# Designs tried in a protein design chat: VH-VL binders against Probable septum site-determining protein MinC (minC). Part 9

Target 1, 220 residues: Probable septum site-determining protein MinC (minC), of Prochlorococcus marinus subsp. pastoris (q7v2x8)
Amino acid sequence: MKLILRGIANEFIKSFSFKNFEIDQNFFDKLITKEAPAAANLITENEKINSYELAKLKLILEKHFIKLSNIYSNNRETVLSGKSLKINSTFLKIKDLENQLPLDPSYLKKDILHKGTVRSGDRISSNGDLFIIGDVNPGAIISANNNVYVWGKLFGIAFAGKNGNKNASVASLYLNPLQLRICEIVAIGPKEKPKGQHPEIAILEDNKIIIKPYFLNQNL

## First folded at step 2 (VH-VL)

Design X0 (framework fv_alextatug)
Fold by ESMFold2-Fast, scan of step 2:
Structure X0 (fold): chain C 220 residues (1-220), chain A 125 residues (1-125), chain B 110 residues (1-110)
Amino acid sequence: as target 1 above (220 residues)
Amino acid sequence: EVQLVESGGALVKPGGSLRLSCAASGFTFSNAWMSWVRQAPGKGLEWVGRIKSKTDGGTTDYAAPVKGRFTISRDDSKSTLYLQMNSLKTEDTAVYYCTTDLYDFWSGYYYMDVWGKGTTVTVSS
Amino acid sequence: QSVLTQPPSASGTPGQRVTISCSGSSSNIGNNYVSWYQQLPGTAPKLLIYDNNKRPSGVPDRFSGSKSGTSASLAISGLRSEDEADYYCAAWDDSLSGYVFGGGTKLTVL
């Protein structure tokens, strides 16, 4: 269970638990040092939280000028409890809950450099850019919050901009993926195999994935 | 231009066998997951089964009504998907569509992207 | 009976908003993404919505999807005569290890 606080200039990531179904008041005293309007998102996994507990949390946050804005949970009863209190509540699978956490460079690995072939069944994910020196075989899945660069052949599935970055790109020396995704836009592999002599880059343009030749200059 | 063209539909007697083909063009067939979906006259869509790419294990999954009677296979050198139907029943009468499937492990989605025009199978005495 | 439940028919007048429901269980819609397919008379189905609420290229923004718990819905705004078709929801079912469709909804534009 995590409570993520957002202010106009600050984000806070905290994990907490109820003590005998009561929130530790000292937690908020330490977290909030100044009165400022803010919002909070509650993230839970499989824990069942009832409307009484959520109402307590809502009231404690309101005393500190914080709005409980969203609840994300893999427990449907917790989602229903949130909706009963008129809080935006969304059911998410466990793997999707991590996407609701803000990025903190001090403890989260941002960019990944992978050297070697990414084989069928392998999965590599980056919170920043992903750099592959090697081939990505069919059946492999690679993803990044920002850009994906494959210094080799891309035959697998590539996902760039997975946290909403519409300026993200996928580039490869031989771009022939089974599936390509940039943000929310998905494309299946190209109709014809690339010749492979020039690198290509896939970008999102007018809500479509466009593949262009990539040149080592500032004009592309 | 991604195209799927089904063929092989015919009138067959109950207990008979039939093989359907789906010719694919306009994409790299060997990388794609493929499915068969059927639709009985005047009825809704019913998923028959799927086959993964060889690099993803080439495994197959089937809907309960056809499991043990139908077999899905592929020939990547010919860009062709097959559905071998054995022990046919009158309930198998339908238009059979082949599809290209999209699957994303990270997002967890699975759905049919491109559909063929279908081929008709009638099982009757 | 279909694993996912849809109303057999829906109707609306041009310019109105119509909504088609799709109900399932925890093993399908509850745990998996919902897609929607449009089948115009005499044609093969076409993908209309994927990942609960996303549109493929070429699908107008008049079409939108949503999901809540074990149910999903398709909304069509600014209804047009060319929207007259059969609409199917679908999702993977973990307990069946297979993909399941709703029974379909015949949309009539009055």
Scores: ipSAE 0.000, ipTM 0.413, lowest interface PAE 17.5, mean pLDDT 79

Design X1 (framework fv_alextatug)
Fold by ESMFold2-Fast, scan of step 2:
Structure X1 (fold): chain C 220 residues (1-220), chain A 126 residues (1-126), chain B 110 residues (1-110)
Amino acid sequence: as target 1 above (220 residues)
Amino acid sequence: EVQLVESGGALVKPGGSLRLSCAASGFTFSNAWMSWVRQAPGKGLEWVGRIKSKTDGGTTDYAAPVKGRFTISRDDSKSTLYLQMNSLKTEDTAVYYCTTEGYYDSSGYYYYMDVWGKGTTVTVSS
Amino acid sequence: QSVLTQPPSASGTPGQRVTISCSGSSSNIGNNYVSWYQQLPGTAPKLLIYDNNKRPSGVPDRFSGSKSGTSASLAISGLRSEDEADYYCAAWDDSLSGYVFGGGTKLTVL
């Protein structure tokens, strides 16, 4: 059994294996969604889930502003339980359930291009590279499995290489974030910058985040 | 046929390092949650740690006696699980087993050690 | 010491029923599924029971599991000489964020 979360304002997918039909508060602390409701899909194989158990899960999710939108299962009784609660529920054979799961990393490395300001309280997540054409305000959080590129000013929190890619980078036309993270390493914002706007790139070197000017004048 | 084959066990001096490997075959390794379990001579089973599939976050958990000294990693392209052991102590002497936790294909639950390898022996002694 | 408590030994005669207990707490058995493993002398452990009471393919139905509150039991009916082995219970422990095993029970068939 898997629970797949989807954001409405900013699309993100997080796979979570469910046990004892409970979700720890620490799970929700990592979502960082303020006002926009999220949606969830429940994927099960042969597990029988009765309507009471399913209603309990639905209630837990709703307390965190998450709608249990779809149930996909190879167990017809679980599908009937979902339908009894007015949740869109579909019987699928096991081979077809695989199509509802997140793809392997090579298929999920889909780059996202976002145009516009990322405001306080917004979250944008990419399984590939993330490109922002606009400013990222304080209180916004942007993340990517690979690189984060901000064609604008970065004042919020940026997380690159979130699935362990130590070669990931964060680049911006004005790099002054509240917090940077690359892989496991966290850096609290850099020293105050000069008045001028200068493109910079943050990379992980010797388990430390270092910030360098971004130069395009390379002799080939 | 589903198989796990551990390798890398050796005689090591206290304070030394050793890396164990576990070669998996016969199933989709990338979907599996994997664990290491050890057994000291004449003693019972002791869980060492686990690693989740990358799809489920690729996170690791460790038993208190090994936390900070041992690191579990995986290479899905080679269908191989690793256990990097640092700062070895005499009490780390054991047979080390590679196991699959009940992977998605079986029951949808990850609460048991489904398939076990034959084990590889690590001896920490002067 | 082991986190889950099992008797160190158990014995029976061929054809009898023997039961092995496993006691834990609310953070492990009380809140999580129990699995059981059989270890024949000189061999790797083998999964015998999972999800409290389910048998994997190839395990005879004379092996059964049960759970009540913070305790679990493995029952072996129609005991045979080849059942002589060490038996271990296990469960995830929420407070430790890891699996815990019982100390093991050596079953002797007399």
Scores: ipSAE 0.000, ipTM 0.400, lowest interface PAE 22.2, mean pLDDT 78

Design X10 (from X0 with heavy chain N31D D101V L102D D104Y F105G W106S S107E G108S Y110F; framework fv_alextatug)
Fold by ESMFold2-Fast, scan of step 2:
Structure X10 (fold): chain C 220 residues (1-220), chain A 125 residues (1-125), chain B 110 residues (1-110)
Amino acid sequence: as target 1 above (220 residues)
Amino acid sequence: EVQLVESGGALVKPGGSLRLSCAASGFTFSDAWMSWVRQAPGKGLEWVGRIKSKTDGGTTDYAAPVKGRFTISRDDSKSTLYLQMNSLKTEDTAVYYCTTVDYYGSESYFYMDVWGKGTTVTVSS
Amino acid sequence: QSVLTQPPSASGTPGQRVTISCSGSSSNIGNNYVSWYQQLPGTAPKLLIYDNNKRPSGVPDRFSGSKSGTSASLAISGLRSEDEADYYCAAWDDSLSGYVFGGGTKLTVL
């Protein structure tokens, strides 16, 4: 089996091979890179992997800001285990597994990773998820068809779910935007500045934008 | 060569019952998820329901219009799929197709690979 | 009424490229893979595209699929008279716990 890691926008590729589904501390250390956030594909042949083992891998990857995006396997039970965790999982015959080794290009081309400050007057738009490593200043506008993630401070305008995805979210290390939009719902930014330096996420619930602390292991 | 052959289609009165069969050959039937799809005269395709392989629990799911009236079952020893139709209505008039959904055990990747030629059910007074 | 929306008809001339759209929601196309089926007059449907953009053996590369958000498209390049058929998109719907089809598009080659 193999684990294929790619940076958003395909800026790096790393592959890891294991004979059995056994992960140790050295594997965790190998995941720590300057290229995070990233996505991963898991490719297995006949090995059966249960939901518990996949959940462990998913948790480890998410702690390092890596999304387990796809599972390709010639074992139907492994595919079902992936689906139970809401991971895109595909059954493939062994001859077709090699042809699927690259991370799906259609997924990567939709997402944008921007490194650096988004300044007043700048506009960045993504057809998938938008990842910003840096601050978004007042007067900047960022938007995505799916989620907006700011690994920095958000002071400008953020628009998520612009193509009708009501499950879209806006998350930031310091969420103090001038305006938030999710789908057709608009919320004016908070009048009081956040006191803490903890990640927050804005989501749509019952046609209202709600802001909550964000934790990687949180179900809601 | 994978083949599906439907049989059992007939003219029935409203309120009646009918059982359709689908004989499968050319693949390992016991590993496959199976589905029924229907098409009313001059209309589009409508999914009826599916049954998982025994290994994946052998459970069934149905479209709302047939839920509670139709039952899908399988006999792996005979490589045969069944559709038991009860309380038939005029709107059940259609060609009924038997399909494979390959080895996929997940709904997200659900698709119909091989289709039979269909068997015609007419519900009329 | 079908859950997925397709135009009822489409047309083209030989050699042209035709696209057929399919619109859904987050509970079907938005979260699940799209397949396409071709039904030639008087015949059973045939799988044309699966997993959004994959072709079964025997389907020519003139046929291609794509998906963006809650919508999908089927493209037919180098259109031929034998492509006259009804085309259906389909996907699993999480809210209905069932598989749903589009209403079908009748393609006429003029």
Scores: ipSAE 0.000, ipTM 0.411, lowest interface PAE 19.3, mean pLDDT 81

Design X2 (framework fv_alextatug)
Fold by ESMFold2-Fast, scan of step 2:
Structure X2 (fold): chain C 220 residues (1-220), chain A 123 residues (1-123), chain B 110 residues (1-110)
Amino acid sequence: as target 1 above (220 residues)
Amino acid sequence: EVQLVESGGALVKPGGSLRLSCAASGFTFSNAWMSWVRQAPGKGLEWVGRIKSKTDGGTTDYAAPVKGRFTISRDDSKSTLYLQMNSLKTEDTAVYYCTTDSWFGELYYMDVWGKGTTVTVSS
Amino acid sequence: QSVLTQPPSASGTPGQRVTISCSGSSSNIGNNYVSWYQQLPGTAPKLLIYDNNKRPSGVPDRFSGSKSGTSASLAISGLRSEDEADYYCAAWDDSLSGYVFGGGTKLTVL
């Protein structure tokens, strides 16, 4: 059986068995102390898990601010045990259970903080948010599955939301890129250059990239 | 139909020069970043270099083995990519492919490949 | 040496699942998308997988990609004789400012 933990930024897989069940206290301390309460999905194959065992697991997870939100199992009695505890429980064939696992562990959101200039020919890519403390020169390419933040001048190419996140944004202290992309929508750099160095944010609205003033301290 | 057709491959002596061409059709060439990739006989693929679209600065990048000897250029009016090879060495012997490098500045994959043109550098 | 490491060969029988590995570093696979290319004997390479795990139109569902840390894998399910080819992984390398390829894996269908 597998317990899949979902936090704000990351998905984690924890394999275990009720015969040797003990969720590592250090595992939760490392992964949860820096994140908001997480949700968990339990995936089992043919194992029969009774309501007492599931209730114990639910309580242990709740002690660590995790909600046991879904149970997927190829054992109908395990599904019934979950439903008796008012947990959303679904019977699935073994092949379909594999589809409930994260397809690619590298798809976990991983924020990158880069300090320094991103030069022409350089490329930086993040599976989460990308934070750059420095300038992004013409000919550089930066990208993120979520947001791109440049604490400096952006003159290169920026691509946010590359995994389909339409709420992704690109923000910079001086937003003058050669090209912006959010999801599938592309925009060439603005025809009018910013006259002064002031923060701006580009967002996707009605399938168009729009640029607005951005004040970082108002979102703290 | 999207097509890339390489030409210009020939037998050349070491120290010589050769220019390869790649004719593109079926897509908006001016928007594409383009690369050259080579493959020596019986060996694997090796990236040679790329050229960005003019909108993205029109700059070029090269792999270390060819830097300073090879020059990539493009003529958007003719939808043609070029590779000027100077100071050719025996190790430059390969089939040379042109590829579409990225769409709107994404450099994550090479979508369209030509059939290649063979360059042989021998004494 | 190739920058990305692949086994030089792999084999399987029709109907089996074969996996081809590709190992890199933090400057290439660890930080960038992975693509895979199929080269049939005597032909140009063809794109099989892009952005780690996506298939272009015309590539069968039995081809799939995955990435974990600094390594990537290509899986071929329901192996067929027409899959006999050389397979290459590739990624951008931040340190080199260029694309890098694996050394290639020759897949033989027994």
Scores: ipSAE 0.000, ipTM 0.410, lowest interface PAE 18.8, mean pLDDT 79

Design X3 (framework fv_alextatug)
Fold by ESMFold2-Fast, scan of step 2:
Structure X3 (fold): chain C 220 residues (1-220), chain A 123 residues (1-123), chain B 110 residues (1-110)
Amino acid sequence: as target 1 above (220 residues)
Amino acid sequence: EVQLVESGGALVKPGGSLRLSCAASGFTFSNAWMSWVRQAPGKGLEWVGRIKSKTDGGTTDYAAPVKGRFTISRDDSKSTLYLQMNSLKTEDTAVYYCTTGDYEWLDYYMDVWGKGTTVTVSS
Amino acid sequence: QSVLTQPPSASGTPGQRVTISCSGSSSNIGNNYVSWYQQLPGTAPKLLIYDNNKRPSGVPDRFSGSKSGTSASLAISGLRSEDEADYYCAAWDDSLSGYVFGGGTKLTVL
């Protein structure tokens, strides 16, 4: 399910769920200006959304001066729910549904470069690669859809390939994490602490996380 | 290719009952939404009701004049649509058409029509 | 009384453009797609226009539909004698949870 905001910026809300739907007031306040009122298009695939849930979304958006203008769905009941609320609603096959999304490279990947220590309680997430210049302390969580590179010590939790990229990796100058995750595979810390400060890389090989030295000179 | 053939029309006394059938061919009946539309002699078209495909819930909807008296059902194994008419009134006198839509109906409309079967309710 | 309002009759001469109107409300035409049906004398109705302005295979481009607000129109260009028929507009009605037809327009080709 995706909510495409029109008028101010073509913003995109991914991973929408009515059971756990929470609209961040600060997020919407930043998107809305008095000079350019926003409109929204709701795009759903096979999700069934009833009139009550859809009316809730409509009211929350209208509270933030966003008009829910169109609904595009591959679910007939969701389309009927939209029409019952006087929203222009169209049934589309999944192939045609994807064509309603704007072309925006930021939806494909967004690499993040973070400078500084990631402290206990902090969370950093990237839709592309994540590059940290600094240490990741115990209790911190860092994640990326692709690779995680820590130019420093990794003591917290690192999650690479969070959208299913099995070729993703986690590399650090000192790899001693509380937990590593690549796709659905989880590994709890190294068997023993690194004896020296040497770069290492964690990769997924034969459905198992393998840790080995990370030296470019060895890849000849 | 797509054909709908209605049958079961007859002369019936007020208060009587009658069941109409519609035999479908040339398309995948189980995926189609099916409807009944009637037309009184010399009058316009009047929607009677519809039944959705089982994949879309298999639910029925009826026009106010027939609600509670008429029941629409389907037998996908026989590619047949039914209209059970109870407590018939003289106002139910009409030609009854069955209609179909594709399983990919983007909106509700009467795609294919049969030739109709005549129901006369009189004493 | 029909839920959608059409003129009971319309007429034209061969080659002319004729327009048939259909008026409804926000619960039907205002919020749902409009369809048009042609009924030739002694025959079953046939779908002419669906989704406001789309033609089924086999319907010539002389027939076109349009919708504005709570009203719709059927236009027939290059009128021919074989176009003489009854024409019905129709749409789903949210308030009634049912499909509604106009009263029909008898088109006479003079």
Scores: ipSAE 0.000, ipTM 0.401, lowest interface PAE 20.7, mean pLDDT 79

Design X4 (framework fv_alextatug)
Fold by ESMFold2-Fast, scan of step 2:
Structure X4 (fold): chain C 220 residues (1-220), chain A 126 residues (1-126), chain B 110 residues (1-110)
Amino acid sequence: as target 1 above (220 residues)
Amino acid sequence: EVQLVESGGALVKPGGSLRLSCAASGFTFSNAWMSWVRQAPGKGLEWVGRIKSKTDGGTTDYAAPVKGRFTISRDDSKSTLYLQMNSLKTEDTAVYYCTTDEYSSGWYDYYYMDVWGKGTTVTVSS
Amino acid sequence: QSVLTQPPSASGTPGQRVTISCSGSSSNIGNNYVSWYQQLPGTAPKLLIYDNNKRPSGVPDRFSGSKSGTSASLAISGLRSEDEADYYCAAWDDSLSGYVFGGGTKLTVL
């Protein structure tokens, strides 16, 4: 059995098993600190889960501000239990259950386009490029396996190339972050605020983060 | 429940080689990232290196003092972690611990050692 | 020395609150979660705090962690003689691509 946690920009897989519907505290402690999911999908194969057990799981998730949104199962009794609790529940053959899992990040690059301000305490992560149309406020963290582009002001923390891509970049209309990271290289934000509001791009050269005007080359 | 048992520690001369083993039980070893951490007599803890699960690429990372001399490997069929130590120096004298690591790459990365073994002692002297 | 800086020693009396500091840089504590490890005399280290302020199962709530900027702290309230041990902070270091420890703090319960 698997519980798929869904946040604003990401899907995460959490595998767990429970006996008498017991989920350990370590599961939820890690969930709160590393991820901010708002919803969950439950995927089960042949295991039978009754309405009482599903209601218990639903309450535990709600205690942590997570909505149990969908149930997918190859057990018709489990599907009926979900429906009795007004949870979208679908019967699927085992071969089709895997199609409900998030795609393996190692195989796929998923670009994310986020419209709106990323506020203090918010986190957005992409397995490909990350595009933000809006400002990234102090206290926000944005990250991508490839490039980070902010069509707005960057005041928070930006992390590009997090899966080892040394050609990754961070670009913004106003680049004044608390911290930049490209691969394993970290740079603290500038001591002086940038003069004017012109686009800049941060890249890795000789294992150092270098900041340049975005239009240094005509093709940029 | 989760148990790690290190073995293979010995007295070795400088320039010698030694292989340490860590037998794991009570969890799904093949899914775990594993590390080696050492502690010289009367000194603090020093991370030696780690190995990722095969599912996460099976890659290794090493601390600068051991890079090129030590090799971390795993045998998932035996639930065993290994540390091959070559070109040993007196400063490699330490108790060597194996650990199971917790990690995440999501909204923000984290990494820490969850369970530790009791350690095995390596002494390098002439 | 070690990459993260801790005071070499700390002391307190039973029932008091003791705080152990840990100072790093932007490449380690400043960008990554902090862990704390307790090593009782003659034993292996054990995980005491992870993700800055979380306790694993079995660790009493009188142990707490915090992080601010490039520094972290371990607080032990209601100090007991059994807490006499070496305490280590640790974090991943992005510049080194490796995990780094503090030098350790020997806590003496007077």
Scores: ipSAE 0.000, ipTM 0.425, lowest interface PAE 18.9, mean pLDDT 79

Design X5 (framework fv_alextatug)
Fold by ESMFold2-Fast, scan of step 2:
Structure X5 (fold): chain C 220 residues (1-220), chain A 124 residues (1-124), chain B 110 residues (1-110)
Amino acid sequence: as target 1 above (220 residues)
Amino acid sequence: EVQLVESGGALVKPGGSLRLSCAASGFTFSNAWMSWVRQAPGKGLEWVGRIKSYTDGGTTDYAAPVKGRFTISRDDSKSTLYLQMNSLKTEDTAVYYCTTEYDILTGYDYMDVWGKGTTVTVSS
Amino acid sequence: QSVLTQPPSASGTPGQRVTISCSGSSSNIGNNYVSWYQQLPGTAPKLLIYDNNKRPSGVPDRFSGSKSGTSASLAISGLRSEDEADYYCAAWDDSLSGYVFGGGTKLTVL
């Protein structure tokens, strides 16, 4: 049984092996304060884990602000237990389970800060947050696993939360994109036309992209 | 040059299982979102499912007809995509293609590169 | 039963212009980019158009795409005999959380 801890934007990834859910509270406290893991994937080979045991693990991780995001198992009953708790759970053969481990350090990417205009045909991707100081022109595509912030005008395509983060957002000083995406949800053009040139933020609410004013110096 | 090569197609009986493989070359496979698309004899294209890159969460999506029976996985160290097919039905008979969105920025937009396909026949 | 609707066939003569329609709904074409695929007889499909109207390298400019509301169209100008193929439209569907294809259009060059 392995637990793969991953931090925000996959900057921190560690494999942690355990048995019988005997999780050392002191070990987790030390790990979290040092490297701030935000999510976990559980990989089990032949172990049968019931819904009660998975719920217990889920609660222990949540007490430490870690989301149990995915379960990969070669035991179908373990997969069913995970699905019953609404955890993304996948059956895999043993040789395919190792493919869920982070094998290449090139998977680790940090938040990106880009200074300058993103021009038509340009593409910028971040595995964390993406910060643009400049305008994003029509025909440009910018994307992030978490949030997209454009300190300028957004006219191109912006994709936030591309790894399933439903709390992701797209914010800009002038939000008039050709297309917005948050997770699997797409909005073509602005659903609301801004009144004036104040900052706006796009978020997911009730499975729809909603655009709201964002007053940076009044609302923390 | 970007290339995909499918393998593993065979004749299987209803209720059986089969695993398909897709070997990728010519691009950074670990950054790509990968999909499977099938085509029954004499019929049109039908999307089967996809898997995101590890950095984009490694999550999977499936078409309703295969959900719960098929599993997509990947081995980035070998640049290989897999389709595990369980509880096979006669209507799963098709040529199976793997496709790539090797530029992770394409998201859900399109299927860029296609393999030549591998044939799966489900019959008694 | 395809989710996106295409005519089953289309035809034209060499040098003429032909258009192939693709109709969907707000959850697919209405909210997402449309791509088009060409399948020559006996071959695998090939990307022809992406992001509604863009061509990958190697696709001639006589192929063009467009989108209006919940419908998309593929236009082929200056038809040639080598354009005989099946053509498919596709888009992500938000409600199904998956890609959907049109039923395909068999193009005959007379």
Scores: ipSAE 0.000, ipTM 0.419, lowest interface PAE 17.0, mean pLDDT 79

